# Designs tried in a protein design chat: VHH binders against q9p4d8. Part 13

Target 1, 280 residues: q9p4d8
Amino acid sequence: MDFMKPETVLDLGNIRDALVRMEDTIIFNFIERSQFYASPSVYKVNQFPIPNFDGSFLDWLLSQHERIHSQVRRYDAPDEVPFFPNVLEKTFLPKINYPSVLASYADEINVNKEILKIYTSEIVPGIAAGSGEQEDNLGSCAMADIECLQSLSRRIHFGRFVAEAKFISEGDKIVDLIKKRDVEGIEALITNAEVEKRILDRLLEKGRAYGTDPTLKFTQHIQSKVKPEVIVKIYKDFVIPLTKKVEVDYLLRRLEDEEDDDATQKSGGYVDRFLSSGLY

## First folded at step 4 (VHH)

Design c35 (framework vhh_7b18_3)
Fold by ESMFold2-Fast, scan of step 4:
Structure c35 (fold): chain B 280 residues (1-280), chain A 119 residues (1-119)
Amino acid sequence: as target 1 above (280 residues)
Amino acid sequence: QVQLVETGGGLVQPGGSLRLSCAASGFTFSNYAMGWARQVPGKGLEWVSYIYSGGSTEYQDSVKGRFTISRDNAKSTVYLQMNSLKPEDTAVYYCAKDWGYEDTYFDYWGQGTQVTVSS
């Protein structure tokens, strides 16, 4: 996949390779976070007296990281979605002008508030070494949180590329459902239970393989590892459903970039017009 | 309506060659990965080769170096060139359309074409 070459971005093989690779990043980040206790104080609003900031310690640290990353072009990349878009700074590196592959409103499809809420209320308690406070490791804990959050955000919002690829390949069916505002119909079109089962089975295998160190059988140290079943549950309950939400929200708005008369009355012509734009 | 129609099977001597073709219709062919699988007598269904929409290919170890998968997007056709055929390659060969984004899922299959390698 090369974001400077639009034809490689919507290639189904490249999309699949990217999604499968992102599983590894998420699992490794969960394993890193799992070495620390839950430390609820990290996520509590105004727990610490941070100058000129209202929010949690994690909110502050994540916003600072996003400010720094924006200055080195992270959010110029079409697959990166910020948690705090208002803190982003102008890059000091030369601008990269990526061709527009997604619809004009793609940057408005952002479920990061939901991701952050679910991460702190559901995911952290499921993967942390223990439920209590670990005051001497708050910074390390929050750094691991940031890596988890950013990888989850990238994976979930990658649904925009999946949705665009499906719209291009099956536009007529999708256009009819968009016109009806048929959320359930769109979800049915983008869902396959057997594919989801294989994703969950693969995650279980990866979780077992990556969470095991065969050289540490009798160390007697407390070593926290994420249970493979917990990784599967997180994907089943949160990652997959939020990815579907991103895809549905993206698709429901997809006709906004088209002339009303052409888009609503000639669905086939809309697809042809998009392809002729030189973006595909 | 999606249709996949295989042709090119037949009887061939060991060491011979055959070229299978699969004509696709009813979907935007260029946007999907395509594969070939075979039903070997006494073994079951096994994957043979895979071609991504962009042209990258993958092969089962037992056919690597002997079989070549290719596609012609203008003709909506996928091909399997089979060289150095062995009796073990005797099977019904199926063309398949891959639907899955996050994992392989063949949502449509052709009717199959018989390949027999025998003296």
Scores: ipSAE 0.104, ipTM 0.558, lowest interface PAE 5.7, mean pLDDT 85

Design c36 (framework vhh_7b18_3)
Fold by ESMFold2-Fast, scan of step 4:
Structure c36 (fold): chain B 280 residues (1-280), chain A 119 residues (1-119)
Amino acid sequence: as target 1 above (280 residues)
Amino acid sequence: QVQLVETGGGLVQPGGSLRLSCAASGFTFSRYAMGWARQVPGKGLEWVSYIYSGGSTEYQDSVKGRFTISRDNAKSTVYLQMNSLKPEDTAVYYCAKDWGYEDTYFDYWGQGTQVTVSS
């Protein structure tokens, strides 16, 4: 995949390879986060008196991280979606002019607030080493959280590329559903129970393989760092449903870019009709 | 209405060659991956080859180096060139259309064409 070459970005093989690779990143980031306790204080609003900031310690650290990274072009990349778009600064590096692959409103499709809520309330309790506080490791814990959140955001919002590729492939059928505002019909189109089962089965095997040190296989009481079934549950309950939401939301708006093209095409069709009819 | 029509099957001697064609209609052919699978009587379905919309290809190990999948988007046709045929290649060959989403799944299949490799 090369974001400077649009045809490679919408190539189904490249999209599938990227999705499979992102599974690995998410699992490894969960393993890193699992070394720390849940540390609820990290996520509690106003737990620490942070100057000129309202929010949690994680909210502050993530926002500062995104502010710094925006200045070195991180969010110029088509596959990066910020949690705090209002804190982004102008880059001081030379521009990279990526060709537009997605619809004009793509940057408005952002479920990161929902990701953040689910991460802190459902994911962290499921993967953390324990339920208590670990005050001496707050910064390390929050950095692991940021890596989890960013990899989840990238994977879930990658649904925009899947949706665009599908719109190009099945435009006429999807257009009909969009015009009817048929959310259920669009969701049915992008859902397949056998495919989802294969994804979950693959995640279970990866979770077993990556979460267990192969050199320790002779020790009967060594447990995986993150329970593989927890990884599967996170994908089943959150990653897959949120990816579908991104795809549905993207597709419902897709005709916004086509309305002007339709008007222009209708005007061109009128001219072509007169030329083709032999009236001249 | 999606239609996939296979042609080119038949009887051939070991070491011979055969070219299968699959004419597709009812969808935007150029944007979908296509595949070939085969079924030997009394055995399960075996994937043979896969071609992405962009032209990238994948092959089952048993046919690699002998079979070549290709496509002609202008004709909405996918091909399977089979060289150095062996008796064990005898099967009904099916053309299939990929559904076009996050993982491989074939949503439409042709009726199949018989390939028999025998002396």
Scores: ipSAE 0.323, ipTM 0.687, lowest interface PAE 3.5, mean pLDDT 86

Design c37 (framework vhh_7b18_3)
Fold by ESMFold2-Fast, scan of step 4:
Structure c37 (fold): chain B 280 residues (1-280), chain A 119 residues (1-119)
Amino acid sequence: as target 1 above (280 residues)
Amino acid sequence: QVQLVETGGGLVQPGGSLRLSCAASGFIFSSYAMGWARQVPGKGLEWVSYIYSGGSTEYQDSVKGRFTISRDNAKSTVYLQMNSLKPEDTAVYYCAKDWGYEDTYFDYWGQGTQVTVSS
């Protein structure tokens, strides 16, 4: 996939390869986070006296990471979506002008607040080594959280590219549903239960393979670092539903750009008759 | 209404060539990946070849180097050029449309076309 070449971004094979690769990243990040206890103090607002900041330790650390990474063009990339857009700084690297492949409002589709809430309340308790505090590793724990959050955000918001591709491929069917603002109809059109089952089955096998030492051939009780069933549950309950929400939210607004397709037709040209003498 | 119509099957001698065509209608052809699968007598259905919307291709090991999949988006047609045909290539060949973006899922299949390789 090359964001400088829009035709490669909406290619079915490239979309699929990207989604499959993001599964691996998410699983490995969960495994890294699983080394630490849940450490709920990391996520509690105002647990630590951070100067000029109102929020959790994780909120602060993530916002600082995003501030730094924005300066090296991370959030200029079409597939990166910040958790704290208000902290982003101007890049000091030369600007890259990526061709438009998504709708004009794509950057306004952002479910990171929901991702953060689900991550701290549902995902962390499911993957952490234990439910207690681990005071001596707060920074390492929060760094693992950032990697998990950013990979989840990228995967879920990649639904914008999937939605654009489906909009192009479905044509009149999806246009009619958008005009009616039929959320349930749009969701049904973009959903396939057999595809979802294959994704979950693949995740179960990856979770077994990646979370377990493959050299342990003589043990009667094979244990994984993260329960494969927990990875599947996270995808079933959160990743897939949030991806669908991103797709639906994107599609509901998609016809806004059609009104702006021909800038020439918007020009009345008659103001020039009053302000310009029109010579020769 | 989605329709896939295969043509080009027939009887050919070992070592010969045959080109299958699949004419698609009822969807925006250029936006979807297409595939070919075959059912050999006495065996189950097996995937043969796949072509992504962008033109990238994949092949089953047993046909790699002998078969070539291609597409003509202007004609909404996918092709399977079969060279150096062997008796074991005898099968009913099916054209299929891939629905899925997240994973491979063939949502529509053609009627099938018989390819027989014998002397």
Scores: ipSAE 0.176, ipTM 0.610, lowest interface PAE 5.1, mean pLDDT 85

Design c38 (framework vhh_7b18_3)
Fold by ESMFold2-Fast, scan of step 4:
Structure c38 (fold): chain B 280 residues (1-280), chain A 119 residues (1-119)
Amino acid sequence: as target 1 above (280 residues)
Amino acid sequence: QVQLVETGGGLVQPGGSLRLSCAASEFTFSSYAMGWARQVPGKGLEWVSYIYSGGSTEYQDSVKGRFTISRDNAKSTVYLQMNSLKPEDTAVYYCAKDWGYEDTYFDYWGQGTQVTVSS
C-alpha cells in the first residue's frame, strides 16, 4: 500500500495485508501493557496536580505525545486519527500532500472518545497483570497505554478505506440503502459472519503463539502473558463493532460527494472520481 | 444474480496442458479477488490458486511452477493455465469469487469443470 498512489490503497490484497499486520501490532502492545497492574489512578480526572491541565494523567501524556508526533507529520498520513486534534502543532518537516482517496468528510469520522472509554474501562482490566496500583510504574504503564490506544485507533479507523472499497464494489445496492438511511441494511450488506469467525480464529492462534514463551522449562504451569481468549473477546466486543460503526458512519454520508452526478455515472465510482480530480 | 461460468476442462495425457476460463457476470469483477479450487473424488475441496484485485497471485505448493492464474478485467474473466499435468491433478475445478476485504471467504462458486489426466 502507497498512500501517494490511490490505486494501491483500495487494492484488496493491500487492505488485507494492512489489517493482518495491525493485528500483530495490537497483540504485541497488549503483551507490553500486560506487564503492569491496572493502576486506576492513571485514568482518574485530576488525580495528579498537573499545572494548567484538566484531565487524567493518561489524557495529559497522550496529548503531549500527539503534539510531538504531529510535528513529525504523523497526522498528515491518511490512516492516522488523533485523540486530541486541538493540540496538534505544525510539522517542521516538509509537508506531504497525499492524494484524496477517501470522501471529503473522512477526517470528521472519529470514534477515539469511545475507544479511550472502552480501553480504560474494559480492555485494561482484561489484560493487566493484576488489579490495584503500581506507584513506581505509572509513566511506563501510561506509555504502554498510548501505544495500545494509537494502534487500536489506526485499526478501527482503517474501516474508512474498507468502506470506500465496499462502496465502489457494491454500486447501486449500497446507494439505494444510503438514500433510504437504512443503517441496519447497510450493516447487513457490509457484514459477513464467516469472515468475522476467521478473524477471531486467527487472533486466537496468534494470541497463543505470541503470548507463550517457548523457552520456559517448567512443565506444570505455563500461562500466556495475555490470555488468547481475552484478545478474541476484545476484537469481538469492541474492535469489530467499532470498525463497523466507522464504516456505517462513513457510508451514510458518502453521497454528499456525488450529489450532482446522474445515477449511471455514480456506479462508475473510483475511476471517474480520480480522473476528474487529476490524480490519474 | 452473480454468475460464474467455467469452460476448458477435458481429458488430457500426463505432461499435457489445459487452460480453464471462468466468465463472471452481475458484479464489479475488477473489485474482487478470484480463486480456483478443486475437488478430488472422495476428498474435500482443495484450494489451488488465488488472484487479488490488484493482480498479485498465490498458489498451493503442489501446483507452483506448473499452474498460472491470470485475469482480464475488461472481459470479466479469470484463467487457470495448467502445464505439466499429473494424474493426481484429476479433479473437478471450481472458479470462486472472494467476498470480503478483511479475510478470504468464497461467496459464489461456478458449477465446476472436470479435468481428467490419464493415459
Scores: ipSAE 0.298, ipTM 0.672, lowest interface PAE 3.6, mean pLDDT 86

Design c39 (framework vhh_7b18_3)
Fold by ESMFold2-Fast, scan of step 4:
Structure c39 (fold): chain B 280 residues (1-280), chain A 119 residues (1-119)
Amino acid sequence: as target 1 above (280 residues)
Amino acid sequence: QVQLVETGGGLVQPGGSLRLSCAASGFTFSSWAMGWARQVPGKGLEWVSYIYSGGSTEYQDSVKGRFTISRDNAKSTVYLQMNSLKPEDTAVYYCAKDWGYEDTYFDYWGQGTQVTVSS
């Protein structure tokens, strides 16, 4: 996949290769995070007296990382979605103008607040070495959290590229559902239970293979660093459902670019109002 | 209605060649990846070759260098050129359309065409 070459971005093989590779990154990041205790203090708002900042230690560290990385063009890339868009700085490197492959509103599709909440409340307790505090590793723990969060964000928001590819290949079927605002119909059209099962089966095998120390070789009890079943559960309960939400949210607005004269569907308008009303 | 129709199977001597064709209809052919799989009598299916919508190809190790998959989007047809055929290549060959984005999922299959390498 080359974001400077639009024809490679929506190619099925390149999309699949990217998704499979992102699974590896997520699993390895979970393994890194698993060496530390849960350390709830890292996620508690105003736990530490950080000058001129309201939020958690993790919020501060992540926002500083995003500020620095924006200056080297990280968030100019189409597949990077920031947790704190308001802290981003101008790049000091020459501007790269990526060709547009996604809809004009793609950058408004952002579920990072949900990812952060799920990560701290559900994922960390499932993968951490223990439930207590670990003061001596505060920074290392939070750095591992940032790697987990950024890889989850990238994987989940990659649903925008999947949705665009599906729109192009299945346009007429999706268009009818979009015009009817049929959220459940869109979700059903883009979902396949057998594909989901294959993803979960592959993750179980990867979790077993990557999470065990091959040097132990039958002379000791061999255990995974992260239980493979926990990785599967995280994907089943959170990664796959949030990716579907990203795809549905993207598709619901897709006709805005086809009918530029419909002001009711523009950013901050129809979709946000519709979803906030709880109607599906 | 989606239809996949295989042709080109038959009886061939070891070392011979066959060209399988799969004519597709009922969907936008150029937007989807296509594959070939085979079933040896009494055994399960094994994939043989795969071609992405963009033209990239993949092959099972046992057929690399002998088989070539290709497609003609104007004719909505996928081909499997089989050279240096061996008795172990005897199987029913199926053409399939891949629906999956996150993993391979063949949503439609042809009826199959018999390839027999003997005599």
Scores: ipSAE 0.192, ipTM 0.617, lowest interface PAE 4.7, mean pLDDT 86

Design c4 (framework vhh_7b18_3)
Fold by ESMFold2-Fast, scan of step 4:
Structure c4 (fold): chain B 280 residues (1-280), chain A 119 residues (1-119)
Amino acid sequence: as target 1 above (280 residues)
Amino acid sequence: QVQLVETGGGLVQPGGSLRLSCAASGFTFSSYAMGWARQVPGKGLEWVSYIYSGGSTEYQDSVKGRFTISRDNAKSTVYLQMNSLKPEDTAVYYCAKDWGYMDTYFDYWGQGTQVTVSS
């Protein structure tokens, strides 16, 4: 997949392969986070006297990370979705103008607040080594949290590319459902329970085989410290449902761009034909 | 027009082997995941195996270690090598094209090929 080549971005096979590969990154990040206790203090507002900031330690660290990376073009990439859009800075490097492959409102589709809430309330308690505080590891813990959050965000918001590719390939069915504002119909169209079971079964096997799977980037023959069933539960309960929410929210608005594009094409086509005729 | 044509089915003794082939046309084969599903008489459709466009594979628990799915993108063909066949494997086997979504869903199916495992 190359974001400078739109045809590779909306290739359904490439999208799918990217989603399957993202599973490995997420599992690895969970394993890294699992070495630390839950450390609730990391997530509590005003737990620490952070200069000019009223949020949690994690909120601060994540926002600083995003501010720095925005300056080196991270958030110019169409697959990166920030948790704190308001802290992003102008890039220090020359701007990259990626071809637009998603609808004009794509950046308004952002479930990161929901991801952050679920991560701290559901995911961390499920994967952490223990429920208490580890005062000596708070910074390392929060860095592992950031890696988890950013990989979850990228995976879940990749649903925008899935939705766009499907709109292009299956337009008639989707258009009818969008016109009817049929949320349940759209969700049913993008859902297959047997297929979801296969995805969850694959995740279970990946969790069991972490470090020994030859397709993984890491070659360590280490037993996973995260229960494979917990990884499966996180995908079943949160990753897959939030990805579907992103797809549904994206599709419900998709005809807004078609109406604008049709108006522009009619106007432009008329003008172009008039000008190219050589008649004034 | 998407077309999927299965071959290689037939009658085989328990413990025997068969290789199913599915010739695909009408779409960019290399960009889509492909799968095999089977319909046992009196039962619903059951997924058997799946191969992603990148080559990674998945198998139903009952066929793991016995069946191998593979693809040849140059020939636009997907294969299912079936070893150590059991009477329970008797079914009509369908080649299927994934519709290309995040969740695996088959949007086109072949007409099926009968596999009968009996003495």
Scores: ipSAE 0.000, ipTM 0.161, lowest interface PAE 16.7, mean pLDDT 81

Design c40 (framework vhh_7b18_3)
Fold by ESMFold2-Fast, scan of step 4:
Structure c40 (fold): chain B 280 residues (1-280), chain A 119 residues (1-119)
Amino acid sequence: as target 1 above (280 residues)
Amino acid sequence: QVQLVETGGGLVQPGGSLRLSCAASGFTFSSYAMGWARQVPGKGLEWVSYIWSGGSTEYQDSVKGRFTISRDNAKSTVYLQMNSLKPEDTAVYYCAKDWGYEDTYFDYWGQGTQVTVSS
């Protein structure tokens, strides 16, 4: 996948490769976070006296991390979605002008607040080594949280590229559903239960492979770093449903770009451009 | 409605060649990957070849070097050129449309075309 070459972004094989690779990143980040106790103080609003900031220690650290990374072009990339868009600063590196791949409102499709809430209330308790506090490791714990959150955000919001590719591919079927505001019809069209089953089965096997040490299978100590079933449950309950929400929300607005286009022009909306060029 | 119609099957002698064609309709053909799978009597369905929307191809080990998959987006047709045919290639050959996203899964299949390799 090369974001400077739009035809590679919506290529089906490249989309799959990206999604499969992001599974690995998420699993490894969960394993890293599992070294630490839940440490609920990290997520409690106003737990620490941070000057001029109302929020949790994690909120502060994540926002500072995003501010710094925006300055080195991280959020210029089409696949990166910030948790705190208002803290982003101008890059001081030479600007990369990525061709437009998604609809004009793509940056408004952002479920990161929901991701953050689910992460702290559901995911952390499921993967952490224990339920208590680890004051000596607050910074390391929060850095592991940031890696988890950013990889989850990237994977879930990647649904925008999947939705755009489906919009191009489905033609009149999806247009009719959008015009009718048929949310359940759109969800049904973009959902394949057998594909979801394959994703969950693959995650279970990856969790078993990555979460266990074969050299320790003969000891009576803990062999698994994170329970594979917990990884599967997180994907089933949160990652897949939130990805669908991103896709549905994106698709419901997709005709806004088409309605604004001059139908007599050969370079209409994004769909018209790619279908006319024969590149997709 | 998605339709896949295979043609080109038949009887051929060992070492011979056949070209299968699959005419597709009811979806934006150029956007989807396509595949060929075969069902040998008494055995399960097995994948033969796959072609991405961009033209990249993959083959089952037993057909590498003998079979070639290709597509013509203007005609909404996918082809399977089968050379150096063996009796073991005798099967019903199915054209299949890939689901397109998240993982490889064939969501629509043609009716199949019989290929018989015998003297």
Scores: ipSAE 0.293, ipTM 0.683, lowest interface PAE 4.0, mean pLDDT 86

Design c41 (framework vhh_7b18_3)
Fold by ESMFold2-Fast, scan of step 4:
Structure c41 (fold): chain B 280 residues (1-280), chain A 119 residues (1-119)
Amino acid sequence: as target 1 above (280 residues)
Amino acid sequence: QVQLVETGGGLVQPGGSLRLSCAASGFTFSSYAMGWARQVPGKGLEWVSYIDSGGSTEYQDSVKGRFTISRDNAKSTVYLQMNSLKPEDTAVYYCAKDWGYEDTYFDYWGQGTQVTVSS
């Protein structure tokens, strides 16, 4: 996959390979987070007196990370989606002009608020070493949270590329469903239960393999690892459903670009395009 | 309707070569990965080779260096060039279309073509 070459980005095989690779990152990030207690204070609004900030310690730290990472082009990449788009700053690195491979509204497809809520309420309790606080490790805990959140965000929003690739290759079926606003029909068309089962089986195997290192067994005592069944449950209950939501939301709006293109070609007006698309 | 039609099978002596072809229709061929799998009676299907829409290839260890998968998008055809054939390569060879979503899954298969390697 090369983001400078649209045909490689929208290749379904390349997309699949990227999704499979992202599983490894997510599993390793969960394992890293699992060494710490849940530490609910990290997620409570106004738990700490952070100057000029209303929100949680995690919200502050994540926003600061995104501000710094934007300066080194992280969010110029088409596959990265920020949790706090309003904090992003100009990059000081040379600009890379990636070809636009997704629809004009792609950046508006953002489920990060839902990811953050599910992460703190469902995922953290499932993977943490224990309940309660580890006051000495709040910073390390939050750093692990950020890595989990960013990898989940990238994986889930990668559904936009899946949706675009499928629209291009098999648009006739999808177009009919979009015109009817048939959410359930679109979801059924993009869903393959056998593929989902294979994903879950592969995750179970990876979770077992990464949680059991024969080398560490003889040199160190392993105190905590994420249960493989918990990783599978997180994918089944949250990652896969949220990816489908991203794909459905993207596809439902896909004909807006076709309509806008027709209007622009006929009228030739910049103002008309601006008003119809909602962009400045 | 999706159709995959294999040709090129036959009888060949050990060390010989065969080229299998698979003519595809009913879908946008250039957008999908394609594969070859083989079956010996009494065993399940065994994956042989895979080629994605961009031309990147993968091979089962036992055929690596001997078999070459390729595609011609203009002709909607995928090929399997088989060199240095061994008796254990004897099988029915199937052309398969990747489903084109998360993970590798073959959703359509051809009818198969017999390859027999014997003296």
Scores: ipSAE 0.000, ipTM 0.184, lowest interface PAE 13.7, mean pLDDT 82

Design c42 (framework vhh_7b18_3)
Fold by ESMFold2-Fast, scan of step 4:
Structure c42 (fold): chain B 280 residues (1-280), chain A 119 residues (1-119)
Amino acid sequence: as target 1 above (280 residues)
Amino acid sequence: QVQLVETGGGLVQPGGSLRLSCAASGFTFSSYAMGWARQVPGKGLEWVSYIYTGGSTEYQDSVKGRFTISRDNAKSTVYLQMNSLKPEDTAVYYCAKDWGYEDTYFDYWGQGTQVTVSS
């Protein structure tokens, strides 16, 4: 996938490669975070007195991290979605103008508030080494959190690219559902239970393989650094459902880039024009 | 209604060539990846070849260099050119439509066409 080459972005092989690669990143980031205790104080609003900031230690550190990374073009990339868009600063590097393959409102689709809430309340307790505080490693712990959050955000918001590909492919079926504002119909159309099962099965295998130290000996059973079933549960309960929400939210607005008087015709025509352009 | 109709099967001698065609209807052909799979007598279903919407192709190791998959979007047809055929290529060949965006998932299959490689 090359975001400078639009024809590579919606290619099915490249989409699948990106999704598989992001699974690996998420699992490895969970393994890094699992070395630390849950440290609930990191996530409590106003636990630490931070000047001119209302939020948690993690909220502050993540916002500062994003401020720095915006200056080196991180959020110019189409697949990066900030948790704190209002803190971003101008890049000092030469600008890269990526061709647009997503709808004009794509940057307005942002479920990072939901991701942050779920991460701190559900994911951290499931993957952490223990439930207590780890006072001596708060900074390292929070950095591992940031890597987890950013990889989750990237994977979940990648649903925008998947949704655009599905819009092109399904055409008039999606247009009809969008006009009716039929959220359940859209969810049904974009969902394949067998594909989801394969994703979950693959995650279970990866969790076992990546999270286990193969040199450990003289144990009654081998424990992975993160329980593989917890990784599967996180994907089943949060990653997949939030990705679907991103896709549905994207699709519900997709006709905003089309003229009202020919929206249904443009759906078919867009597909034909897109395919005849040599992209597919 | 999605339909996939294979043609071009038959009896061929070892070392010979055969071209399979699959005529598709009922969906926007150019928007979906297509594949070929075969069922060898006494064995399970085996994937043979795959063609992405952009034209990129993949092949099972045993057919690489001998088989070529291609598509004609204007005719809504996918082809499998089979060269240097071997007796072990004898099978029922199925054309398949790939639905899955997140992973490969063949949601529709043709009825199959018999290929027999024998003297």
Scores: ipSAE 0.308, ipTM 0.671, lowest interface PAE 3.3, mean pLDDT 86

